# VH-VL binders against o74797, part 14

Target 1, 157 residues: o74797
Amino acid sequence: MGKFALNLNAELTGVKNLAPKDEESFYYAFKVQCSGCREIHDNAIEISRSETHSIPGSKGEANLIWTCKNCRKTCSFVIEGPFSPYNDSQETKKVLVLECRGCELVEFIPQGEWIANGAESNTLFDEIVLEDDWYDYDENASSEVSITNLEWSISKA

## First folded at step 5 (VH-VL)

Design a39 (framework fv_zimberelimab)
Fold by ESMFold2-Fast, scan of step 5:
Structure a39 (fold): chain C 157 residues (1-157), chain A 124 residues (1-124), chain B 110 residues (1-110)
Amino acid sequence: as target 1 above (157 residues)
Amino acid sequence: QLQLQESGPGLVKPSETLTLTCTVSGGSISSSSYYWVWIRQPPGKGLEWIGSIYYSGRTYYNPSLKSRVTVSVDTSKNQFSLKLNSVAATDTALYYCARHVGYQYTGKSYFDYWGQGTLVTVSS
Amino acid sequence: QSALTQPASVSGSPGQSITISCTGTSSDVGRYNWVSWYQQHPGKAPELMIYDVSNRPSGVSDRFSGSKSGNTASLTISGLQAEDEADYYCSSYAGSYTWVFGGGTKLTVL
């Protein structure tokens, strides 16, 4: 039973409120390590706040129940509330917290579509992809916008 | 070096759909620095921007063509394509694909690499 | 119809300077500093000569220069050479992620 924080540091130009698109159903992808056998799973696991499963042998529920392929132990993951929109350009901020039992989070894979608003215009950008730097133009503000130098890290919460 | 090459039919009948593909070599289409663009030139006339696509699939179209045009991208093949519906004789033109250096930094917005162009004639 | 107005033709002799104008509106050339110029030889694709009003790509002769005043952008070619004979097109951002081109100018050298 441990808590892990997903942290983001990114340079925001002309945008605010960076967050996953359709956050409640968004699938967060992580590489995980089994606490028992220390094996790092080859494929990322995907966790969504919209999914809930009963924890075997417990009255508790988790967003994902995962079985280690190496040692067959059961691991569980619980997301503590929604992603916190990122507004802190060039500062490392905790954007998501997960409670993990039997496993540790190793690496975040920033997949899927993201959203942000123009900083002064509130223009909605709703097809942002963060696997590389993102650039666009805010027509209402007549200015370039970008999200660059993305650094994701995982720490114990 | 970067090269763009258009491919598709040289002749299309009126009312049919024109489909063209641009193959990008020497560089990745999955780059946040660039948009990928279709531009046409009717014989003896000037250039007309048709539409642009970002590697994410986000598109922008010339308002005069928006109801008939679709641009798509296939990052696995390093290609992007143009579909123009309900063609007429006025759609006869050389069709170019091009790379747009866009919005990467303040003050950058231009077409830096062009394909050779492919002539499309709309005739019965 | 072209959104940007260029003279249909200009002419000059070798060694002279010529200027090609590109006139738009306060919603394109007059608003944005994103004007580019393209040279097109017969049977060839357009080639970028000037971008963002006055910048030259690597490999383009410094005989080519660009400027803008109000709603009019200008391409100036100094020291005219025979190989400069071509069609020249201006382009400008027109807002809402749209682009417009000029009608083109045929440059004749001598």
Scores: ipSAE 0.000, ipTM 0.487, lowest interface PAE 15.9, mean pLDDT 86

Design a40 (framework fv_zimberelimab)
Fold by ESMFold2-Fast, scan of step 5:
Structure a40 (fold): chain C 157 residues (1-157), chain A 124 residues (1-124), chain B 110 residues (1-110)
Amino acid sequence: as target 1 above (157 residues)
Amino acid sequence: QLQLQESGPGLVKPSETLTLTCTVSGGSISSSSYYWVWIRQPPGKGLEWIGSIYYSGRTYYNPSLKSRVTVSVDTSKNQFSLKLNSVAATDTALYYCARHVGYQYTGKSYFDYWGQGTLVTVSS
Amino acid sequence: QSALTQPASVSGSPGQSITISCTGTSSDVGRYNYVSWYQQHPGKAPELMIYEVSNRPSGVSDRFSGSKSGNTASLTISGLQAEDEADYYCSSYAGSYTWVFGGGTKLTVL
């Protein structure tokens, strides 16, 4: 059906390069709506760049081929490149683009572990969880660090 | 009708590699509806998921074990196998193979058939 | 260490009801409707009792029921019978294609 952009707006204090940990194998979780029957499914789907599946009846490949539980129609999802590290504190930026056929992305669920670097120290923070605000301390910079006011949105790309 | 049967050594020395095989009978391993799973249970303790494999060869591992675990599948023999490297006494456990109901890597998540389990003791 | 918290033991008399809780986080039990329950008799493999929070496989007694509220799932066994004496484990999908189990609960039928 179309291309969808995942957008992030967050307040970064003392960190840069916010991205998923082990990005290539990271599972992006989305609530989806079937384009055919309009049902929003009660469980999220999970998509990784490391997975590829042949699209039935096509020479093309997708990162996930999923069947609507209500109407049984086939949907496919393609991630169009790696997550773009977020460095734009308090600005809305496109961080991921997906091509979706048969379904629409409704909501992103920021599960899993994320990474970032100290803004001036380059200290690696590799156990960041973004389901709530995150706080830590940068020993190399002798300063508090945080990622707060996270706003995820989905738009057509 | 469906049966899963573990096989492998009952005793492994510390630092060596543990290799176990699960033989599936009464059903095909080459099914898009199922994943094939290793789960262990140390004596007197609870269950721990080790890893899963899809018939295509795609694997998923417990992050705590990922650096030491390899799961493989042989669809021609209707078998899948576990290799656990650098074993220690804490790897002593009953090892189960199981079938996980799921499709397209999402949807459903439960273990419907289990093998009888095989005890592996890590000792010199 | 188990990811999901269960009471170590519960007990009841024949004919009574008991409930076993399984508490996780907003990232597993609280997020997904993929909670399953397993019964394990001494010396035997676990057997599926409940899947997808409240669904019962063919052949499992309707005395077994499951539910979920927030981050806690529950298994209820009504009309307790001697053969229900076993260990019970909950499991939940935890995202990123990973699964976690509870520590287990020993049910004693007095």
Scores: ipSAE 0.238, ipTM 0.755, lowest interface PAE 5.0, mean pLDDT 89

Design a41 (framework fv_zimberelimab)
Fold by ESMFold2-Fast, scan of step 5:
Structure a41 (fold): chain C 157 residues (1-157), chain A 124 residues (1-124), chain B 110 residues (1-110)
Amino acid sequence: as target 1 above (157 residues)
Amino acid sequence: QLQLQESGPGLVKPSETLTLTCTVSGGSISSSSYYWVWIRQPPGKGLEWIGSIYYSGRTYYNPSLKSRVTVSVDTSKNQFSLKLNSVAATDTALYYCARHVGYQYTGKSYFDYWGQGTLVTVSS
Amino acid sequence: QSALTQPASVSGSPGQSITISCTGTSSDVGRYNYVSWYQQHPGKAPELMIYDVSDRPSGVSDRFSGSKSGNTASLTISGLQAEDEADYYCSSYAGSYTWVFGGGTKLTVL
C-alpha cells in the first residue's frame, strides 16, 4: 500500500559510486513493523531483487511475502530497484525504493559488502563494510579514502 | 520417516575435486519449506557450514569457501551434491548432509535431520 | 577459529544445573533470534536440542532450555543425567543466507 524510500547521507573522501556488491542478489536488511497490530518484528527481514514469489489472488509478484505472527496479516515487499549509486557526499539522496503492503520499514541495517571506485583513479574497492565508518588507501591516487558519518533514513516515497 | 545418506570417495588427493552426494528418502526434496545443506567437521574440531541449496537450484555458500564450492540438486533423483575444488589436508573432515527448516526469516530456522556423515581424508 | 565463542569444556554432577554460553557479534547472535543448539554423542551425528533461541523440538527433555542476552546465547541443562555427557554446538544465522557455528563445548558429568 505504501512506497518507502531508503535515504543515505554520507561523507565520501576520494571515492564515488557507492553501491551494494553484486546488487541484484544483495540482501537488504530491515526491521519492520506490522501496520495492523504495530508490533515490530523480532528478526530483521532480508529482501533481494533476485527473489520472487507470486502473490495469491493476483498476477503480481513480490520479493518477500510475510505473515505477521501476532495478527496474521499478510504483508508483501517489492523492490522497485535497482539501488542508485551514491555520489552525493554530505547530501541526503534516495538510493532505493520499496513498495510495502501491510508492513512499514522501521530501520535499515547496512549489512553485507559494498563497492565503490576511487574518485579519480577508478580503483575498485569491493570489500567495503558499512556497519561502521570505513577507511582505506588508494595506491593509484596515493591518498587515503573513507566513507564516514553514514546516516540512513526511511521516508515515504 | 525422512532419512539422508551421504556417499562418495573416502580418500581424495591434494589439488583434486571432492564430490559427495546426499540421497534423500522418506520425503521429497521438491518442497518450498526446506533448504538442503552441507556441513563438515574436521576430526576433533567443530562444525562448519559449507553451503545450502533450494529445490529451485538457488545456492548459498560460506564466504570462506565460496571460490571452491558448488552445490547442485537433482529433484528427479531426490539428491543433492557437493563439489569442493582444489582440496588440501585441511579439508579432511566428516561431511554431513542435512535439512534446514527455513521460512524466509519470519518463522523458524534450524537443522532438523542429519545424515550419518561420511569421512573424507585428503592424503598426504 | 570458530565464528561463535563457546567454552571448551564444562562439568557438573548428576542433578546439578550447568550453562553453556555462545558469544557472537551484533551481526549474528545480537541481530537475529535464530540460535539453535545441537548435542553430539561420540560417533553420532548432531541432534537438535533447541531452536530459535528457546524453543524445544518434540521429544527433547524440558531440562534443556535456551536464552539470549545481547550478543550471547545460553543453553542451560538442569537435573544433569549421565546421558547428557556429550559435545554441544551452538549455531546462529549470520545474515545474507549464511550460518555460523560455535567451536563446541564438551560436557562431562561426574
Scores: ipSAE 0.564, ipTM 0.844, lowest interface PAE 1.9, mean pLDDT 90

Design a42 (framework fv_zimberelimab)
Fold by ESMFold2-Fast, scan of step 5:
Structure a42 (fold): chain C 157 residues (1-157), chain A 124 residues (1-124), chain B 110 residues (1-110)
Amino acid sequence: as target 1 above (157 residues)
Amino acid sequence: QLQLQESGPGLVKPSETLTLTCTVSGGSISSSSYYWVWIRQPPGKGLEWIGSIYYSGRTYYNPSLKSRVTVSVDTSKNQFSLKLNSVAATDTALYYCARHVGYQYTGKSYFDYWGQGTLVTVSS
Amino acid sequence: QSALTQPASVSGSPGQSITISCTGTSSDVGRYNYVSWYQQHPGKAPELMIYDVSNRPSGVSDRFSGSKSGNTASLTISGLQAEDEADYYCSSYAGRYTWVFGGGTKLTVL
């Protein structure tokens, strides 16, 4: 059917360029609902731009091909370009676009490691985890840094 | 048309657990577009959001009530329920269930359908 | 105590315009464009009047309008009518998938 946007709104203090670590190989985790039978899969699916699979019955390719366990319909997911680094503290911004067929995205699960730069210093923070608020210190800028109030949403793109 | 109907006890004793159920008709609870919500209103006072549940079972609670509140969903019955533990006289209120056009899917945030409300009195 | 501040009461005469304010913080009203307004008549459930700051649901009169500036959202009712007499509540997304309400404003049409 259509394109879906992953959106982020977060409060950035003293950092910029928030993005997944090693973005090309990063696995984006989503809960998924089948469009046909409306079942939500118990486990999150994981999609990476580095993975490519042939779409059955088509000359096209997708980053993930998933089969609904309940109705056995085939779903496909295509990530349209890389994650857009988040710089818009306290504003909702589209950070990733996916084209989904046969299924829809229910919720994003922010797993894995993330990176950001010190806003003024460009200090690299490369082991950021976003399950909870993140706090650290930028020794080059002599200031506390944080990423707080993280909110993910999915909308039509 | 979508209808929400609260059900549960009208009288609960202090220290006991209040249990309310909301039955949804005319629409499916199993939709990525909506959260299902409990909101209360003490007599003569304003509205207070209690908690929300997504059809996946994900819950969000008012921090002031989080230690006492559990919201659950039963998609097979098209129902969701509230349990409020250790009730006191200050929990006396009209309890509403409502549908929230959610932040998860549409990027919207508003309560579009409300039940009629059920009065719960906490008294010995 | 309510998280969002509204005046306890406001009054107007038929045909007048009135405005009800809803003041929050930079973490709710000031941060998100997710402010909604509800009308409650005595003995009735609240009814949605305005959503996402300034949008009207189908069936709501265009006499009702919403706006926001900084940490304050406003509901304006023009061409005031007797039927508008009710309690009005604002609500805002407050972050972390939580929602808050204002204390309510009693509108009297004199």
Scores: ipSAE 0.006, ipTM 0.600, lowest interface PAE 10.8, mean pLDDT 88

Design a43 (framework fv_zimberelimab)
Fold by ESMFold2-Fast, scan of step 5:
Structure a43 (fold): chain C 157 residues (1-157), chain A 124 residues (1-124), chain B 110 residues (1-110)
Amino acid sequence: as target 1 above (157 residues)
Amino acid sequence: QLQLQESGPGLVKPSETLTLTCTVSGGSISSSSYYWVWIRQPPGKGLEWIGSIYYSGRTYYNPSLKSRVTVSVDTSKNQFSLKLNSVAATDTALYYCARHVGYQYTGKSYFDYWGQGTLVTVSS
Amino acid sequence: QSALTQPASVSGSPGQSITISCTGTSSDVGRYNYVSWYQQHPGKAPELMIYDVSNRPSGVSDRFSGSKSGNTASLTISGLQAEDEADYYCSSYTSSYTWVFGGGTKLTVL
């Protein structure tokens, strides 16, 4: 069992409240390492707060129950609440916490669509992609906006 | 051996909904290693990606089709399905289901197994 | 219709080498090392020939090779054989979380 934090450090220009689009149903992608056999799996697993499964032989619940393809050990992942909107430009912030049994998180894959609001205008930007730097224009504020220098890291929570 | 098989109507009238199902055999849909995909090919033309689904239900859609397309997965039946609303003659094509290996940002990302394809003609 | 540019046709004689290009933009082929190539014989489904730019699946002849330079990926077929006659499609991931295909190239072995 381990508790892991997903951390973000990014430079925000003219935007605030960076978060996954439709956060409750958003799928977070991670590369994982099995605690039993120590293999880092080739493909990412995807975990959503909207999905809940009973852990076999337990009264507990998990957002994903996954079987290691190499050693067949059962692993479980629990998201400890919603993503914390990122507003701390150029500072590392813990944005998501997961409890992992049988596996460890190795790497976050920033897939999917994200949202943010214009810092002064509250203009909704709802098709943000974070695989690279993002740039747009806020018509209501008459200013350029951007999200750049994204650094994702995983630490023990 | 892994096999994918498309099934559904060969003829659909304009404005109706097209529904296709892909049955997977020789392998499990409930694997973190794969996405399950719909790709189409109008007669005599090239390939067009429609959408992808992960066994958890997460979907990615072609923006040109996003307003009309829904992909769903039924892990209990080892199947995934395509619904395309408000069809027009331009939706006439061979429809393939396929398996995608890996994920898009790091590692591997390609379509390794394809169904035989099913021709769907949209006409009155 | 095609998002990636391929020549409509290419031809060669048995034993020769040919190259098929696949040109995209800095937001797809130029950005990601996720270019794959598919061979399609008449009346058949596409089959994977090359993945992730230059990797070859088990069972695919080593006469097939892939490469990429800038915004252009290339499929090279050496020692052309009659059974290589087919349509060839390239594919790439894009910065918009989508997959695109080339228009296809008809290879004729004369």
Scores: ipSAE 0.000, ipTM 0.506, lowest interface PAE 13.8, mean pLDDT 86

Design a44 (framework fv_zimberelimab)
Fold by ESMFold2-Fast, scan of step 5:
Structure a44 (fold): chain C 157 residues (1-157), chain A 124 residues (1-124), chain B 110 residues (1-110)
Amino acid sequence: as target 1 above (157 residues)
Amino acid sequence: QLQLQESGPGLVKPSETLTLTCTVSGGSISSSSYYWVWIRQPPGKGLEWIGSIYYSGRTYYNPSLKSRVTVSVDTSKNQFSLKLNSVAATDTALYYCARHVGYQYTGKSYFDYWGQGTLVTVSS
Amino acid sequence: QSALTQPASVSGSPGQSITISCTGTSSDVGRYNYVSWYQQHPGKAPELMIYDVSNRPSGVSDRFSGSKSGNTASLTISGLQAEDEADYYCSSYAGSWTVVFGGGTKLTVL
């Protein structure tokens, strides 16, 4: 059992409040390793704060209950609180914390749509994709905007 | 086939305004994909970006030249122009017009077509 | 003064490989994947050789390649030919809608 932090370091130009679109229902994708058999699974698991399942044999609940395909051990994942909007350009910040039992997080896959606001204009950018560098223009501020040099990492929380 | 052609005076007196025009043929200046750009090169020296314009009239200028430069676009003539005020001998250069692909919001930034260049000498 | 630093000259023999460096800062070359390279023969306008760090336009020989590490971009010309003798300029987006150029490198093919 352990807590894991998802960390982000990115260069923000002209934007603030980088976060998942519709955060409560957003599916966070991770590659995971089973603690029992040490297999790293080929397919990512997807976890959302909007989903809650009972843990078999326990009074506890988790956002995802997952069974290792190799050793059949039951694993559980709990997201602790919402994603913390990223505002600290070029600084590594903890943006999400997960409690994992029976498994460890190995790699984050930044799928889905993200949102940010123009730093001075508050212009909403709501179709950001982060699988590569992102560039756009803020018509209200008459300035470039970008999110570049994205570095995702997972650490013990 | 896209072509850019510079035109304007080859000789300008110190303190006067230099005016150059770039005529675009074989393609439309009214495109969201491109910026239209002036770049200069003093004899025997390197390239210096002067300024860029979008077909909407939005402009960006080299900070070192911003107080003296105006770039304008005429989409009906498929042309864009440079005005450089208060010229001095140090403004003597080959002046190129060029097309810039992207810039900021496209994930691209490069000059793909250049005019042949026009020499402007600033002298009395 | 040029914002990006290039060696003033480089030379090589036919068939050899040469590399031209282009050094900027963390605010231009180090920040953006918007580095381009231009070849200029005497009396001619510059021609695009490499764009967005490592991409080649149609019609440019695969002997030309580009790369970037940290604040330094590089143009490599393999299988050097006499026609490659020219001035080479790098350019980078520098933020705030500004573009900067290197000072240029004269390539001599001996």
Scores: ipSAE 0.000, ipTM 0.477, lowest interface PAE 17.9, mean pLDDT 87

Design a45 (framework fv_zimberelimab)
Fold by ESMFold2-Fast, scan of step 5:
Structure a45 (fold): chain C 157 residues (1-157), chain A 124 residues (1-124), chain B 110 residues (1-110)
Amino acid sequence: as target 1 above (157 residues)
Amino acid sequence: QLQLQESGPGLVKPSETLTLTCTVSGGSISSSSYYWVWIRQPPGKGLEWIGSIYYSGRTYYNPSLKSRVTVSVDTSKNQFSLKLNSVAATDTALYYCARHVGYQYTGKSYFDYWGQGTLVTVSS
Amino acid sequence: QSALTQPASVSGSPGQSITISCTGTSSDVGRYNYVSWYQQHPGKAPELMIYDVSNRPSGVSDRFSGSKSGNTASLTISGLQAEDEADYYCSSYAGNFTWVFGGGTKLTVL
């Protein structure tokens, strides 16, 4: 029960507009903790804005409805709008908001492919992976580009 | 007992569309616990997941095949189907349909029942 | 081409134990406890032997066991029998609603 913000702080060199590739269908991966039994689920859950499920016993809808393996409590997750492109090198910014019922977000796992544009060239980089520092070269700007020192955090929104 | 049976052509020409159907008997496709899956195996090689469908019509595709593959479901016939466009010799394989115990919704993920497989040869 | 690495072959004699490894990355085998193992006899469809790392389906011999450490899952067959001779495939969830398979291991019972 509550709203959670996903925050990013990263050092951008020569790139801008960092965001998930195909954002609407992108799967955001989180470790979660059940509010009822306090167990942290062993497997990450994955949530996409493109998926919608009816909440049992309610007129409401959620992007994911999940049952705690340990206590069988029902959890629901709603993504509130699209990811906000990250442009604020070395500043912590809120990039995504989720409403969670029955569970709390513990950790974000930056899986999948991401995109960014060359800061001056607008060159599209569309196969960025963020589980480690990322490096590439911008042929149009004749310069090295990178995304480093990535820090993800979750706060109450 | 649950059975899955593949059907479709054994020979397809390069650049044409391959269409296969899986008929499910002894159980309902209209279950929230399961996904319905296509998996292939080229002769003498390993298994490759092609795609999955939920009874609602929601699909999930192997990124390497996504531009060429479509999976559909017909709950009234208890069937699901694969269309693979622009086939090449490298698409020659045994094609299996399978049931997948559904991931996040069940807290489990595995392929528990498989059809016998149907050989599709892509040749001119 | 296979996302998960298995040895191409393994061999043993009746009564021995053998282990088949399945090595992935921190984004599949290392992250999720959704590893399964399949046995395939020549000319037949794969059959589920182990699911969710270490669980056996009803009807599968307790000679088959599964485990995982870090990025590597393992299938162990104890009391090896002639009918165990087959190809073995591992599979793992890989995130983003994607599943991957290992290249397969041919078990020969000598």
Scores: ipSAE 0.370, ipTM 0.800, lowest interface PAE 3.9, mean pLDDT 90

Design a46 (framework fv_zimberelimab)
Fold by ESMFold2-Fast, scan of step 5:
Structure a46 (fold): chain C 157 residues (1-157), chain A 124 residues (1-124), chain B 110 residues (1-110)
Amino acid sequence: as target 1 above (157 residues)
Amino acid sequence: QLQLQESGPGLVKPSETLTLTCTVSGGSISSSSYYWVWIRQPPGKGLEWIGSIYYSGRTYYNPSLKSRVTVSVDTSKNQFSLKLNSVAATDTALYYCARHVGYQYTGKSYFDYWGQGTLVTVSS
Amino acid sequence: QSALTQPASVSGSPGQSITISCTGTSSDVGRYNYVSWYQQHPGKAPELMIYDVSNRPSGVSDRFSGSKSGNTASLTISGLQAEDEADYYCSSYAGSYTYVFGGGTKLTVL
């Protein structure tokens, strides 16, 4: 029923193309609020583009069908297309869009491994973690690289 | 207070499957803040990470053990389990279950609570 | 060979300070600020002493401190006491959601 955008603003030094590692199978973690009972669940849900389920009472499919623990309302989540690689250092950009029915996304939890390329070298960095600032060295460019000041937000798409 | 307790057989024969269960009490395993972990220690030797599981069922394994190890979670029982196939004498160790704080916005990564450990001897 | 290198043993006298090193690579200790230290008394499970390089959990004495320079993390114990005699293990995140431990250091308080 509603579309939500995951937005990122981060400072990129010496890297480009920031995206989840193995994006198609990557699990995106979100805290959600049930529209029926208004509860914000303490535990995050995890959604992957690689998983699909039939939506009850519909001919459509969703990446996650979830039942609210307290009110038993059925909720569904659909990821629209792949994550858009982030190249817009210090600008807020929409990187992922989800269609949610019966619930709202309230918070993104950055988990898992991420990838990026050296801006000039194209060196692959494939073990980036974004829970805090990330720092490394690009041997091919002989320069320090970093991803800092990460700000995730959720807006209506 | 959070408590973790290992259970399973103390003796396993070579080539068989070792199965251990960790029971979590005083806290929920269905928490987005934590991973649940198996770590072992052969007698008189150091610690070795075996694998981790998230409450959703996602697993990560030590590459050296990946072909033999399976970790599973049962959120309804607040438990997670280890299966290690084709055991040999070198698998004799104290097996610990532990909680891992990781992949959070705060950038934390550490093992904060450990079970008492259970000794598993692999012998014919 | 463990992934992280620690001295096999270290010794000190009561009241002195000792430092235990933990050396990894630019892909673990040198890359991430996710180094933790564990104390293990004989017959007991390991206990967290330091996390994220230099942070102490509640209940851990301020005599224990952690630091990191390049590929080497260090645990320093000041004002040594008999109760500090134990094995000490470092651990680091190693990427791809994998974790490695050091070989352990036996601390003897003489």
Scores: ipSAE 0.000, ipTM 0.525, lowest interface PAE 13.9, mean pLDDT 87

Design b01 (framework fv_zimberelimab)
Fold by ESMFold2-Fast, scan of step 5:
Structure b01 (fold): chain C 157 residues (1-157), chain A 124 residues (1-124), chain B 110 residues (1-110)
Amino acid sequence: as target 1 above (157 residues)
Amino acid sequence: QLQLQESGPGLVKPSETLTLTCTVSGGSISSSSYYWVWIRQPPGKGLEWIGSIYYSGRTYYNPSLKSRVTVSVDTSKNQFSLKLNSVAATDTALYYCARHVGYQYEGDSYFDYWGQGTLVTVSS
Amino acid sequence: QSALTQPASVSGSPGQSITISCTGTSSDVGRYNYVSWYQQHPGKAPELMIYEVSNRPSGVSDRFSGSKSGNTASLTISGLQAEDEADYYCSSYAGSYTWVFGGGTKLTVL
């Protein structure tokens, strides 16, 4: 049983509370490596807190049950709690924890839509895409806002 | 042998709700390996994915149709259904039900069995 | 319009090879190896020909092959036969349990 942390370091200008939009149903995308055969799966797997599956032959539950294509062994993933909103501009912070059995997380893919608030205005930005640097304007604060230099990393929790 | 068969009215009026049912035979819909899918094809045009359902009732919808679409499953009848609200002439299409091999369990991801399709015309 | 771009038509003579392209974006074809191809004869439902870029289902001729480079997937049919005349559609996973299809390509065997 291994626990992995998703870490974020990003430069926030004029925004706070960066988090996934509709977090409970948000799909977190990861490249994974099977612990048994050590194959890195060609496609990202997607995990959501809103999904729960019974682990075959067990009393346990997981948010995703995945079968390794190479060795056919079963892996499971559990998200421990919601994403922690990121407010720590230019500092590396743990934003999500996952418990993984049979597999290891290799890489996070920041797909989907994200949300943030204007730092002083509380203006809601709800169509943020983080696959590249993000720029917009806060009408209530009369200033440019941005999220840049995004660095995602995975560590043991 | 697994077979899927669409059923429902061939004509609906603009602003009405379209309801289609897919009957699954030769296999159980209550399988953790598969999702059950609606796909449509307007005359002379390409395919468009509408939505998918897992036997637990979990649904996934095309974002462009999400506000008008509901997919439901009835495991006791081995059927799943599509409800499309507020139809317009642009909803005229052949509607297919299909089975999707899920990548959660098998590591595969594709549509392997299709129904014959049913033509729905939206006209007043 | 369709999310994935295919040529509207392609043609070839018996015995030749033809290739059909399917161009998406870095968030679908360019990101995932979940590209599938479907053959549709007039009046019939689509039938799976290729899945996960290059894999053939049991019963599909080895004259059909698939590949991908960057944002473009390709279906190649070698040793072209009259029975191959059909419409061909590509599909790709687009993330968050969503799927997209190409506009389709009509193959004419001359």
Scores: ipSAE 0.211, ipTM 0.733, lowest interface PAE 5.1, mean pLDDT 88

